# VH-VL binders against q8ixk2r445to577: the designs that were tried, part 213

Target 1, 133 residues: q8ixk2r445to577
Amino acid sequence: FFGMLQNKGLTDYCFDYNPPDENQIVGHQVILYLCHGMGQNQFFEYTSQKEIRYNTHQPEGCIAVEAGMDTLIMHLCEETAPENQKFILQEDGSLFHEQSKKCVQAARKESSDSFVPLLRDCTNSDHQKWFFK

## First folded at step 10 (VH-VL)

Design F31 (framework fv_axatilimab)
Fold by ESMFold2-Fast, scan of step 10:
Structure F31 (fold): chain C 133 residues (1-133), chain A 120 residues (1-120), chain B 107 residues (1-107)
Amino acid sequence: as target 1 above (133 residues)
Amino acid sequence: EVTLKESGPALVKPTQTLTLTCTFSGFSLSTYGMGVGWIRQPPGKALEWLANIYWNDDKYYNPSLKNRLTISKDTSKNQVVLTMTNMDPVDTATYYCARLRYGDYYFDYWGQGTMVTVSS
Amino acid sequence: DIQMTQSPSSLSASVGDRVTITCRASQDISRYLAWYQQKPGKAPKLLIYDASELQSGVPSRFSGSGSGTDYTLTISSLQPEDFATYYCQQYYDWPYTFGGGTKVEIK
């Protein structure tokens, strides 16, 4: 799969990565932003190794979660995908993070206009349902 | 199991500062994403959110309360403290503390509540 | 601030009745809505979150639905212990706001 990764409950929002520049694509938080349909910073590739890749800039980034944390961050892709970079897009639309056994959920940052994907215990909530468009 | 309990004065005079303590068990504010909030309910009226504090010491306040609120925590004691300055009779209410998680701003477990009457 | 309007303010019902309570937000809250039950002299208890997710330990006769600005709490077959006041709460945007409550009274 490739395309814009959109939320079912927060229907107008897509995964978005807007790094400061091409030389600093790693270490920043993945956000959710209004889907614009143009790809670019919202274009992601879901690979056979269960990675969510950001290929717009070089070097390529892979979405990861640090142990014990709930935020999604951009890290450098590895030749062999580490466990913290593996997400299973399930048939029901859940995006399951294998290492933590948790699901990705759309949430608002408190007192902010920003939305972010966060790891949460898996539920049947539409805020935990994702699809490529 | 998760439990929370509020403590503080039952009677406060107008213009005084109210200090309430929430003591909890069954969870820790050292856990990533965990938080405790305060909600109040005047007699016979709706619930009103007051403030939240989180594991990382981030604090958020209801802007309608004119900077009267301060929230703090002592993670090692499992306690959260709310202070509210310049109390007025309209602040008479049952005050609750409750658990939430950052990103999920609903309250899954509540204390029993403590009634605070503001009267001269 | 987002205003939450709850209707009706009160209703009378009998055991076994289907009860419907509605909550309307002043703007789209994208299913960031919770429902609470409060019995006289007691703290509120979480029933439903994310508009339709049932909290652990809550009976299946309670259900939530809705999207956008309009949300509904349904009790499919009212039981004696369900006579209480019900509140909705939005958490789409800060500050978080509650509805005015719906009191479900015995008929």
Scores: ipSAE 0.796, ipTM 0.925, lowest interface PAE 0.9, mean pLDDT 92

Design F32 (framework fv_axatilimab)
Fold by ESMFold2-Fast, scan of step 10:
Formats: C-alpha cells, structure tokens, sequence
Structure F32 (fold): chain C 133 residues (1-133), chain A 120 residues (1-120), chain B 107 residues (1-107)
C-alpha cells in the first residue's frame, strides 16, 4: 500500500510530515493536515514489515512511538523494523501499534488549529479508522 | 477506581477570590496525556467549561473568564487548585472537577461537585 | 465559539418508550461530541464519546449517532433510572461548549 493516509472521522485530514530542514528528517512529530492529493509530505508507504515509511527524503524515515509516550515521531528506518515502528493496518481500518497495544487516533492540539495522530486505547471510533487514498 | 472530590468555601462575598481544591485518586497527573479540568453549573442552567491542566503543566482557560482564572497542580499530592478572582452573585454555581486526556476533551469521571454561593 | 443547540429543552415519556434527543452544532465538529446524563443533585455521567462510542458500563439501550453538525442520542426503551437531564458537548474546537440540556420527565 502507498499513498495518502486519510482519517475516516476527520475526513479531510491526512498524515503529514513537514520536517523543518531537508537535512533533518527525524525527531519531529507527525501531524495531520488537509489532504491535498499531491503526495509530497503526505505520501507514505505501508511495508510488509508493518512500517509506515516516509521516503520523500534519504535516508528513509519510519514512524515510531517512544516508550511511555502517545505521540507519533519520525525515526530513521532500520534494516529490521524495531517493535516501536510496527503498525498493523487492520481490516476495519484501525491502525494498531503492536508494542503498546493501542490504536492511532486523530485529535486536535488544544487551543490550536493543528491536528495530530495520538495513541489511544482501541475503540470503534471513526477517528481511529484510516485508509490509503 | 477513579475518584475526584472538590473542596472549598460554600459562601463567598462579592469581590472576594474563590479557591477550590480537587483531590483525586486512581490516576496520576504524572501519566503522559493525563489532565484535570473544572466545569461549573449555575442552579438550573447548563454546564460551562472553565479550565484544564495537564501532566506537563500546560494550562488552558475559557476566554470568557481568562482574566479571572488560575489553575495549578501538585502532582505529588494528587491535587489541582482553581482560583477565581472578583466573585459576583452570577458566579453562584456548583463547581466540578473532572478527568480528561489530552486530545480527548470530554470528561470521563467527575467529582460530586461543591456548591459556591456568592452573596453579601 | 461553537454554539450547541439542544432540542427539545424537555420531554415527557413513559417507561418503555423510545426517546430521541438532538444536538446541533453551529459548524461541522467531525463527530467530536460527547453525551452526559445528569440526575438531580448529582454530577454528570459520561454516556457517549466520539458521537457513537458507548462508555464502559453504560447500558446498550443508549446509542449515539450523527455527523457534521447534527447528532442524536437515543434511548431505545426508557427505564425508570433514565429520567434525567442530558447534555451534549463538542470538543472539536476550544473553548469546549455544552448544549442547554434536555430534561426527560415522567409522563
């Protein structure tokens, strides 16, 4: 699978990664932004290792969640995917983070116009349902 | 089991400052994403959100009351304190503290509420 | 601020009735909506979040639906303990706002 990873409940928003510098592609939070259909910062690849790869830049970035946190952060991809970088895209659209046993949910940053994906206990909410477009 | 309980004065005179304390158990504000908010309800009226505080000490206030509200926490004591300045009879209400999680701005567990009457 | 309009302000119903309460937002809130039940003299209790997700421990006769600006809370078969005031709350945008409430009274 590859393309724009769009939320079912927050219907006009897609995974987006906008690093501040093309030479510094890691360490920043993944956000949600209005889907524009042009790929670029919203183009992700879902791999057979259950990674969500950002391959617009070299070296490739892989979405990860650090222990004890609920935010999605861009890390460097590894030859063998570490557990904190593995997400199962399930038949119902849930994006399940194996290591934490939680699901990715669309949420607004308080007092901000910005939206972000966060790890939350798995529910049947459309805010936790994702699909490639 | 998650529990929250409000405490503070039942009677406040106009122009005074109100201080309310929320004491909770069954969760910690050291937990990533965790928060506590305050909501009030005047007799026979709807609920009004006042303020939120989170694990990282981020604070958010209702803009309509921002100049009068201060929220703080003591994580080691499992307490959140709300202060409201320049009390007026229209501020007479039951004040609730409740738990929420950053990103999920609904309140899953509520205290019993404490009635504050503002009168001379 | 997002305005939440709840209707009706009150209704009379009998045990066993199907009760529907509506909530309308002044703008699209993308299902960031919760429903609360409040009994006289008590704190509100969360029933539904994300418009349609049932809070743990809440009876299945309660259900929520809706999208965009229009949302409903349904009680499929009203029980004696369900006579209460119900409030909707949006959390799409700050500041968070509640509806005016719907009081479900004994017929």
Amino acid sequence: as target 1 above (133 residues)
Amino acid sequence: EVTLKESGPALVKPTQTLTLTCTFSGFSLSTYGMGVGWIRQPPGKALEWLANIYWNDDKYYNPSLKNRLTISKDTSKNQVVLTMTNMDPVDTATYYCARLRYGDYYFDYWGQGTMVTVSS
Amino acid sequence: DIQMTQSPSSLSASVGDRVTITCRASQDISTYLAWYQQKPGKAPKLLIYDASELQSGVPSRFSGSGSGTDYTLTISSLQPEDFATYYCQQYYDWPYTFGGGTKVEIK
Scores: ipSAE 0.772, ipTM 0.921, lowest interface PAE 1.1, mean pLDDT 92

Design F33 (framework fv_axatilimab)
Fold by ESMFold2-Fast, scan of step 10:
Structure F33 (fold): chain C 133 residues (1-133), chain A 120 residues (1-120), chain B 107 residues (1-107)
Amino acid sequence: as target 1 above (133 residues)
Amino acid sequence: EVTLKESGPALVKPTQTLTLTCTFSGFSLSTYGMGVGWIRQPPGKALEWLANIYWNDDKYYNPSLKNRLTISKDTSKNQVVLTMTNMDPVDTATYYCARLRYGDYYFDYWGQGTMVTVSS
Amino acid sequence: DIQMTQSPSSLSASVGDRVTITCRASQDISHYLAWYQQKPGKAPKLLIYDASELQSGVPSRFSGSGSGTDYTLTISSLQPEDFATYYCQQYYDWPYTFGGGTKVEIK
């Protein structure tokens, strides 16, 4: 699947990656931002290795979760996807992170107008349901 | 298994500073994303959120009361402390501490509450 | 700040009744809504989060629904222990705000 990865509950928001500059492609948090429909920083690819790839910049980035953390961070993609970069997009729209056994949820950053995807225990919440647009 | 309990004075005089302590068990503020907040309820009225503190020592205050509130934690003692300056009779309320997680700003477990009366 | 308006402020019901409580936000809160139950002299207890997700240990007769600005808490068959005041809370935007409460009284 390719496209903008949109949340069912937070319905106007999409996965978004906007690094501080083009020379610092990795290490920053993936955010949620108003869906603009233009691809670019909101265009992601879901691969056969269960990766969520960001290929707008080179080298390609892959969304990952560090051990013990709940935030989604951009890492360099590897030839064989490591466990922390594998997300199962399930039929009900949930994004299941295999290594942590948690699901990706839309959440707001406190005292901010910004939203982020976070790992949470899996529920049937619309904030944990995603689809490519 | 998760429990929280508030402690502090039952009576405060106008202009004094209120100090409340929340002691908890069954979770730790060393755990990523974990937080504790304070909520108050004047007699017969609705709930009002006051402040939150998180595992990383990030602190957030209700803007209407921000200049009066300070929240702090002692992770090793499983305690969170709230101070509120310049108490007024209108601040008479039951004060609760409760658990939340960063990103999930609802309160899943609450203390029993402690009643604070401000005399005039 | 987002204002939360609950209706009715109170209602009288009998055991076995279906009870519906409404909460309206002054703006779209995208399902970032929780419901709490408070019995006299006791702390609030979380019932529902994310508008429709039942907190573990809460009886299945409680359910939440709604979208945008309008949300409801339903008790499908009222039990004696359900007589309490119910509060909604939005957590879409900071600062977090609660509704005025709905008191469910014995008829």
Scores: ipSAE 0.787, ipTM 0.925, lowest interface PAE 1.0, mean pLDDT 92

Design F34 (framework fv_axatilimab)
Fold by ESMFold2-Fast, scan of step 10:
Structure F34 (fold): chain C 133 residues (1-133), chain A 120 residues (1-120), chain B 107 residues (1-107)
Amino acid sequence: as target 1 above (133 residues)
Amino acid sequence: EVTLKESGPALVKPTQTLTLTCTFSGFSLSTYGMGVGWIRQPPGKALEWLANIYWNDDKYYNPSLKNRLTISKDTSKNQVVLTMTNMDPVDTATYYCARLRYGDYYFDYWGQGTMVTVSS
Amino acid sequence: DIQMTQSPSSLSASVGDRVTITCRASQDISKYLAWYQQKPGKAPKLLIYDATELQSGVPSRFSGSGSGTDYTLTISSLQPEDFATYYCQQYYDWPYTFGGGTKVEIK
């Protein structure tokens, strides 16, 4: 399970992580950006531990959600995945964050050209449906 | 369970400043992602979005109103206040406050609306 | 700003009719669209969000569809309480904008 993680509703956008320095991959918010089909900052792997790994750069990053927040942040991957880094990619395409019981949704940052994935109550919306391309 | 109610003057004179208060219950602006917005509707016309405020005190305004708007909140009182300067007869409308969440810029619960007439 | 055009501006219908209302955006809004119902003298009520999702408590006779620039609200079997004005709203881009409304009147 790997590739560009694309949204079904916001159809031209993919998970994207563009750290300011390729050697400092931790601590920034995951964004959505126009899918370019070239991997790079849009290449992710869904693992058997239910992680979404950023494997294009070293050290490897894993997407996490901080307690009480709705944003997806890049953390360092751990030998055993902590609960805040576990997402269930369901058969219907929903990306379910186990610890919060919420789903990942594509949304625009207000008054900005930027789109971001956010945690929201689970719905059948295409904005909550994801697939690897 | 969720309720919102607008209050303020029914009549304002041209050039005056309008101040409207939204009082709500059934949710809190201390909840992550929660927000309240203001929308207006001139008689017989379409809806126009005015401003949003969120749990973290972030504020956003409709640019068409040339910074005539100020939005503020008192989280402990469950109130949001909208101020609009230099009122003109074309600003005559029913003003609504409504709930939204950051990222979901649609309004799921609305107040009853308060009619504001601008005339001399 | 994204312009939202609704058609028709008004329509006359009878109880039991299938009613369709169309909303067109001036650019692709990627299903960031809501529909509201407004009865005379009342506040708008959210019916549908994300183009297709029915708000809790809204009757199943209401449905939304569409993609890109073109969206439709359908009432499968019009009831007496459905005579109202309907508005679409885009929230793809700031500032958020509403359509001009479609008034559904008794025939």
Scores: ipSAE 0.810, ipTM 0.924, lowest interface PAE 0.8, mean pLDDT 92

Design F35 (framework fv_axatilimab)
Fold by ESMFold2-Fast, scan of step 10:
Order: structure tokens, then sequence, then C-alpha cells
Structure F35 (fold): chain C 133 residues (1-133), chain A 120 residues (1-120), chain B 107 residues (1-107)
């Protein structure tokens, strides 16, 4: 699958990666932003290795979660995907992070205009349901 | 089993500072994403959110209460403390502490509440 | 701030009745809505979060629905223990705000 990864509950928002420093493409938090339909910073690929790849720049980025954290960070892709970069997109739309056994949820950063994907205990909430558009 | 319990004075004089302590068990504020908030309810009125504190010591306050609120935690004691300055009779309410998680700003377990009356 | 308006303010119903309580937000809150039950003299208890998800241990007769600005809490068959005031809360945007409450009195 590839395209814009959109949330079912926060219906106008998509995965978005737009680091402020164009000379450092990885190392920043993945955000959610209004879906614009243009691809670019909202274009992701779900691979057979269970990666969510950001292919807009070189080197290619892969979404990861550091041990003990709940935020999604862009890391460098590896030839063999490490466990912290593996997500299962299930038929019900849940995006399950195997290493932590948690699901990706759309949430607002407190007292901020920013929305972000966070790892949370899996529920049947629409905020934990994702699809490629 | 998750439990929370508020403690503090039942009576406060106008202009004094209120200090309330929330003591909890069954969870820790050392757990990533975990938080505790304070909510109050004047007699017969609706609930009003006051403040939140999280595992990383981030603090958030209801702007309608100006600079009157301070929230702090002691992770090793499983305690969260709220102070509210310049108490007024309109601040008479039952004060609750409750658990939440960063990103999930609803309160899943609540203390029993402590009634605070502000009067002469 | 986002204003939450509940209707009705109060209602009386008989055991076995279907009860619906409405909550309206002053702007789209994208299903970031919780419902609480408060019995006289007691703390609120979480019933529903994310508009429709039942909290563990809450009876299935409680259900939530809605999107955008309009949300409802339904009790499919009212029981004596459901005598309480019900509050909605939005958590789409800070500061978090509650509705005025709906008091359900069993006839």
Amino acid sequence: as target 1 above (133 residues)
Amino acid sequence: EVTLKESGPALVKPTQTLTLTCTFSGFSLSTYGMGVGWIRQPPGKALEWLANIYWNDDKYYNPSLKNRLTISKDTSKNQVVLTMTNMDPVDTATYYCARLRYGDYYFDYWGQGTMVTVSS
Amino acid sequence: DIQMTQSPSSLSASVGDRVTITCRASQDISKYLAWYQQKPGKAPKLLIYDAKELQSGVPSRFSGSGSGTDYTLTISSLQPEDFATYYCQQYYDWPYTFGGGTKVEIK
C-alpha cells in the first residue's frame, strides 16, 4: 500500500513529515496535518517488511518508536527492518506496533495546535483506525 | 486496583491559599504518558477542569484561573499537590483528583472528592 | 474555549425506558468526547470515551454515538441504579470543558 495515511476519527488529518531542517531529514517527530492530497510530505509506503517508509528524500526514512517511548520518530531505513520499525496494518484499520504491543492513535499535543500519532493501549476507537487514500 | 484520595482543609478563609494533596495507588507517575489532573465542582454546578501534571513534570493550567494555580508531584510518594491562591467564597466546591494519560485527556479513575468551603 | 451544551437539563423516566441525552459542542471536536455518570454525593465515573468506546466494566445498555458537534448518550433500558447526573466532556482542545449536566430521575 502507498499514499496518504488518514485517520478515521480525526477525519481530515494524515500522517505528515516535514522536518524544519532540510539538511537533516531524519530524527524528528512524525505529526498529523490536514490532508492536502498532494503527496509530498504526506506520501508514505507500507512495505512487505511492515515498515512505514518516507521516500521523499534521500536517505529514505522509516518510522520508529524508541524503547519506552510513545512517540513516532523518523529514523534511517535499514536493509533488514529492526523490530522498533515494524507496524501491522490490520484489516480493521488498526496500526499495531509489534514490539510494544500498542496501537497508533491520533491525539493533540496538550495546549498546542499540533496533532501527533502516539502509541496507546489498543482500543476499538476510530482515532486508532487508519487507511491509505 | 487504581485508587485516588484527596486530602486538605475543609474550611478556608477568604484570601488564604488552599493546598490539596492527592495520594494514589495502583499506578505510577514514572510510567510514560501517565498523568493526574484536578477537577472541581461547586455545589449543584458543573465540573470544571483545573490542572494536569504528567510523568515528565509537564504542567498545564486552566487559563480562566489566571496565576492562582500551582501543581506539583512527588513520584516516589505517589502524590500530586495542588495549591490555589487568594481563595474566595465562589471557590467553594468539591475538589477531585483523577488519572489521565497524555493524549487521552479524559479521566478514567477519580478520587472520592474533598469538600472545601470558603467562608469567614 | 469550546462550550458544551447538554439537553435536557433534567428528565424523569421509568425503569425499562430508553433514555437519550444530547451534548452539543460549539465547534467540531472530532469524536474527542467522554461521558461520565455521577450519583448523588459520589465522584464521577467514566462511562464512555472517544464518543462510543465503553469503559471496562460499564454495562452494555450504555452506548454513545455522534460526530462533528453533536453527540448522544443512550441508555437502552433504564435501571434503578442509573439514577444520576450525566456529564459530557470534550478533549479536542485545551482547556477541557464539561457540559452542564443532565439529571436523570427514575419515576
Scores: ipSAE 0.827, ipTM 0.928, lowest interface PAE 0.7, mean pLDDT 92

Design F36 (framework fv_axatilimab)
Fold by ESMFold2-Fast, scan of step 10:
Structure F36 (fold): chain C 133 residues (1-133), chain A 120 residues (1-120), chain B 107 residues (1-107)
Amino acid sequence: as target 1 above (133 residues)
Amino acid sequence: EVTLKESGPALVKPTQTLTLTCTFSGFSLSTYGMGVGWIRQPPGKALEWLANIYWNDDKYYNPSLKNRLTISKDTSKNQVVLTMTNMDPVDTATYYCARLRYGDYYFDYWGQGTMVTVSS
Amino acid sequence: DIQMTQSPSSLSASVGDRVTITCRASQDISKYLAWYQQKPGKAPKLLIYDASDLQSGVPSRFSGSGSGTDYTLTISSLQPEDFATYYCQQYYDWPYTFGGGTKVEIK
């Protein structure tokens, strides 16, 4: 699958990656932003290795979770996907991070206009349901 | 077993500062994403959120109470302290501390509450 | 601030009845809503989060539904221990706000 990765509960928001420095494509947090339907910073590819790839710039980035953290960050993709970069998009729409046994949830940063995807214990919440558009 | 318990004075005079302590067990504020908040309830009225503090020492306050509130933590003692300045009779309420997780701003476990009466 | 309006303010029902409590937000809160039960003299207890997810240990007779601005808490078969005041809370935007409460009295 490829396209914009949209949340079922926070309906107008999509995965978004907008690095502040074009010479440093990786190392920053993935955010959620209003879906604009134009690809660009919101265009991701879900691969057969269960990676969520950001293909807008070279080198290609892969979404990862750092040990002990709940945030999603952009890493460089590897020839064989490491466990911290593997997400299982399940039939119910949940995005399951195999290594941590947690699910990706849409949440607001406190006292901010910004929304972010965070790792949380898996629930049936629509905020944990995702689909490609 | 998650437990929280509030402690502090039952009576406060107008203009004085209130200091409340929340002591908890069964979780730690050293755990990523973990937080403790304070909520109050005047007799017979609705709940009002006051402040939150998190594992990384980030602090958030209800803007309707302006600069009257200060929240702090002692992670090694499993304690969170709320300070409220310039107390007024309208601040008479039961004060609760409760657990939350950053990103999930609802409260899953609550203390029993401590009644604070403000009178001259 | 987001205003939460709860209705009715009170109701009385018989054991076994279906009880419905409504909560309305002044703007779309995208299902960032929790429900609490508070028994007389006790602290609130979390029943439901994310509008419809049941907290662990809460009886299945409690359910939540809704989207946008309108949300409902339903008790399918009222029991004597359900005598309490129920509060909704939005956490879509800071500051977090609660409804005025609905007092349920069981006959």
Scores: ipSAE 0.814, ipTM 0.929, lowest interface PAE 0.8, mean pLDDT 92

Design F37 (framework fv_axatilimab)
Fold by ESMFold2-Fast, scan of step 10:
Structure F37 (fold): chain C 133 residues (1-133), chain A 120 residues (1-120), chain B 107 residues (1-107)
Amino acid sequence: as target 1 above (133 residues)
Amino acid sequence: EVTLKESGPALVKPTQTLTLTCTFSGFSLSTYGMGVGWIRQPPGKALEWLANIYWNDDKYYNPSLKNRLTISKDTSKNQVVLTMTNMDPVDTATYYCARLRYGDYYFDYWGQGTMVTVSS
Amino acid sequence: DIQMTQSPSSLSASVGDRVTITCRASQDISKYLAWYQQKPGKAPKLLIYDASQLQSGVPSRFSGSGSGTDYTLTISSLQPEDFATYYCQQYYDWPYTFGGGTKVEIK
């Protein structure tokens, strides 16, 4: 699948990646932003290797979780997807991160106007349900 | 297994500074995402959130009380301390500490509460 | 700040009754809502988070529902231990705010 990855509970928000420097495409946190329906920074591809790819810039980025962290960051894609870049999009809409055994949840950064996806223990919350628009 | 307990003075005079300590067990503030917050409840009134502190020492305060509040932690002792300056009789309340996780700003385990009366 | 209004402020009910408590936010809080139970002289206890998720150890007779600005806590068959004050809390935006409480009293 490809398209905008939207949250079921936080219904106006989509995965968004807007690196501050076009020469440093990786290493920054993935955020959630108002869905605009135009692709661009919100256009992702879910691959057969269970990757969430960001193909808007070169080189292509893959969403990953660093060991010991709960935030999603952009890494370089690898020929064979490493475990920290594998997310299982389940039939109920859960986005399960295999290596940590946790689910991706929409949450606000405290004292901020920004929302971010975070890893949390899996629940049946709509904030942990995602779909491609 | 998760427990929290508040301690501090039961009586405070107007204009004095209140210092409360939360001692907890069954979790650590060295764990990524973990936090402890303070909430108060005046007699017969609703709950009011005061402050949060997290594993990375990030601190957040209720804007209505920010100039009066300081929160700190000692991770090795499993303690969080709240200080509130210039106490007034309207600050009379039961003060609770409770656990939360960054991103999940609800409180899953609470201490028993400590009653603080501001009088005389 | 987001204002949380609970209704009713108190209600009287009998054991076995279905009880519903309502919480209204001054703006859309996108299901970032928790419900707490508080018995006299005791600390609040978390019942529900993310509007509808039951906290571990909480009896299944408790349920939460709602979206946007309007949320409901339901007790399907009231038990003697359920006579308490119930509070909702929004965590969509900082600072976090609580409702005024709904006291469930013996009829």
Scores: ipSAE 0.811, ipTM 0.927, lowest interface PAE 0.8, mean pLDDT 92

Design F38 (framework fv_axatilimab)
Fold by ESMFold2-Fast, scan of step 10:
Structure F38 (fold): chain C 133 residues (1-133), chain A 120 residues (1-120), chain B 107 residues (1-107)
Amino acid sequence: as target 1 above (133 residues)
Amino acid sequence: EVTLKESGPALVKPTQTLTLTCTFSGFSLSTYGMGVGWIRQPPGKALEWLANIYWNDDKYYNPSLKNRLTISKDTSKNQVVLTMTNMDPVDTATYYCARLRYGDYYFDYWGQGTMVTVSS
Amino acid sequence: DIQMTQSPSSLSASVGDRVTITCRASQDISKYLAWYQQKPGKAPKLLIYDASILQSGVPSRFSGSGSGTDYTLTISSLQPEDFATYYCQQYYDWPYTFGGGTKVEIK
């Protein structure tokens, strides 16, 4: 699948990645932002290797979660996908992070106008359900 | 088993400072994303959120009371302390501490509550 | 601040009744809503979060629904232990705010 990865519960928000410049493509947190329908910063590819790729800039980025953390960070894609970059998009819309056995959930940063995807114990919450548009 | 318990004075005079301690077990504030908040309830009234503190020592306060509130933690002792200055009779309430997780700002386990009466 | 209005403020019901409690937010809270049960002299107990997800250990007769600004807590068949005050809470935006409560009284 490819396109804008939108949340079922936080209905107007999509995965978004805006690197500061061409020399800083990776290393920053993935955020959620109002879906604009224009691709670019919100265009992601879900691959057969269970990666969520960001291909708007080169080199390609792959979403990852570091051990013991709950935030989604953009890393460089590797020839062999490491376990921390593998997500299973399940039939119910859950986005399951294999290494941690947790699900991606839409949440607001406290005292901020910003929303972010976070790893949380899997539930049937609409905030943990995602779809490509 | 997750447990929390509040402790502090039952009676406070107007203008004094209130200090409440939350002691907990069954979880740690060294765990990524973990937090403890304070909520109060005046007799016969609704619940009011006061403050949150998290594993990384980030602190958040209700804006209506921010200038009166201080929250701190001692991770090694499993304790969170709330201080509220310039107490007034309208601050008479049962004070609760409760667990939450960053991003999930609802409270899944609560202490028994401690009643604080502010009397002139 | 987001204002949470609960209705009714109180209701009288009998064991076996279906009870419905409503919570309305002053703006869209995108299902960031929790429900709590509070018995006299006791701390609140979490029943439901994310509008419809039942907390572990809570009986299945409790259910939550809703979206946007309007949310409902339903008790499908009221039991003696369910006589309590119920509160909703939004956590879409800071500061977090609670409804005024609905007291479910024995008829």
Scores: ipSAE 0.813, ipTM 0.927, lowest interface PAE 0.8, mean pLDDT 92

Design F39 (framework fv_axatilimab)
Fold by ESMFold2-Fast, scan of step 10:
Structure F39 (fold): chain C 133 residues (1-133), chain A 120 residues (1-120), chain B 107 residues (1-107)
Amino acid sequence: as target 1 above (133 residues)
Amino acid sequence: EVTLKESGPALVKPTQTLTLTCTFSGFSLSTYGMGVGWIRQPPGKALEWLANIYWNDDKYYNPSLKNRLTISKDTSKNQVVLTMTNMDPVDTATYYCARLRYGDYYFDYWGQGTMVTVSS
Amino acid sequence: DIQMTQSPSSLSASVGDRVTITCRASQDISKYLAWYQQKPGKAPKLLIYDASERQSGVPSRFSGSGSGTDYTLTISSLQPEDFATYYCQQYYDWPYTFGGGTKVEIK
C-alpha cells in the first residue's frame, strides 16, 4: 500500500511529516494535517517489513516509537526493520505497534491547532482506524 | 484502585483566594502522558473545566478564568493544587479533581468533590 | 468556544424503556465526545468516550453514536439505578466544554 494515510474518525486528516530543518530530518514528531491530495509530505509507503516509510524527500525515513514514549517520530530506515518501526495495518483499519502492543490514535495537541498520532491502548474507536488513499 | 480526593475550605469570603488540594492514589504523575484536571459545578448548573496539569509539568487553563487560576503539582506526594484568586459569590460550586491522559481530554476517574461557598 | 446543546433538558421514563438523549455541537467535533452520568450528590462517572466507546464496567445497555455535530446516548432498557443527569463533553478543541445536562427520572 502507498499513498496518504488517512484517519476514519478525524476524516480530513492524514499522516504528515514536515521536518523543521532539512539537515535534521530524524527525531521529529509525525503530525496529522489536512489531507491535500498532493502527496509531498503526506506520501507514505507501507512495506512488506511492516514499516511506514517516508519517501517524499527522505527515502530512508521510517516511523518509529521510542521506548517510554507515546509519540511517533521519524528514524532512519534499516536494512532489517527493528521492532520499534513495525506496525501491523489490520483488516479493521487498526494500526498496531507490535513492540508496545498499542494502537495509533488521532489526537489534538492541547491548546494547539495541531493534531498528532499517539500510541494508546487498542479500542474500536474510529480515531484508531486508518486507511491508505 | 484509582482514587482522588479534594480538600480545602468550605467557606471563602468575596475577594479572597481559594486554595484546593487534590490527593490521589493508584496512579502517578511521573507516568508518561498522565494528567490531573479540575472541573467545577455551580449548584444546579453544568460542569465547567478549569485547568489541567500533566506529567511533564505542562499547565493549561480555561481562558475565561486564566488570570485567576494557578495549578501546580508535587509528584512525590501525589498531589495537585489549584489556586483561584478574587473569589466572587458566582464562584460558589462543587470543585472536582479528575484524572485524564494527554491527548484524551475526557476524565475517567473523579474525586467526590468539595463544596465551596463564597459568601460574606 | 465550542457550544454543546443537550436535548431534552429532562425526561421521565419507565423501567424497560429505550431512552435517547441528544447532544449537538456548534461545529464538527469529529467524534471527540464523552458522556458522563451524575447521580444526585455524587461525582460524574464516565460512560462513553470517542462518541461510541464504552468505558470498562459500564453496562451494555448504554451506547453512544453520532458524527459531525450530532451525537446520541441511548439506554436500551432503562433500570431504576439509571436515574441521573447525563452530560456530554467535547474534547475536539480547547477549552473543553460540557452540555447543559439531561435529567432522566424514572416514572
Scores: ipSAE 0.817, ipTM 0.924, lowest interface PAE 0.8, mean pLDDT 91

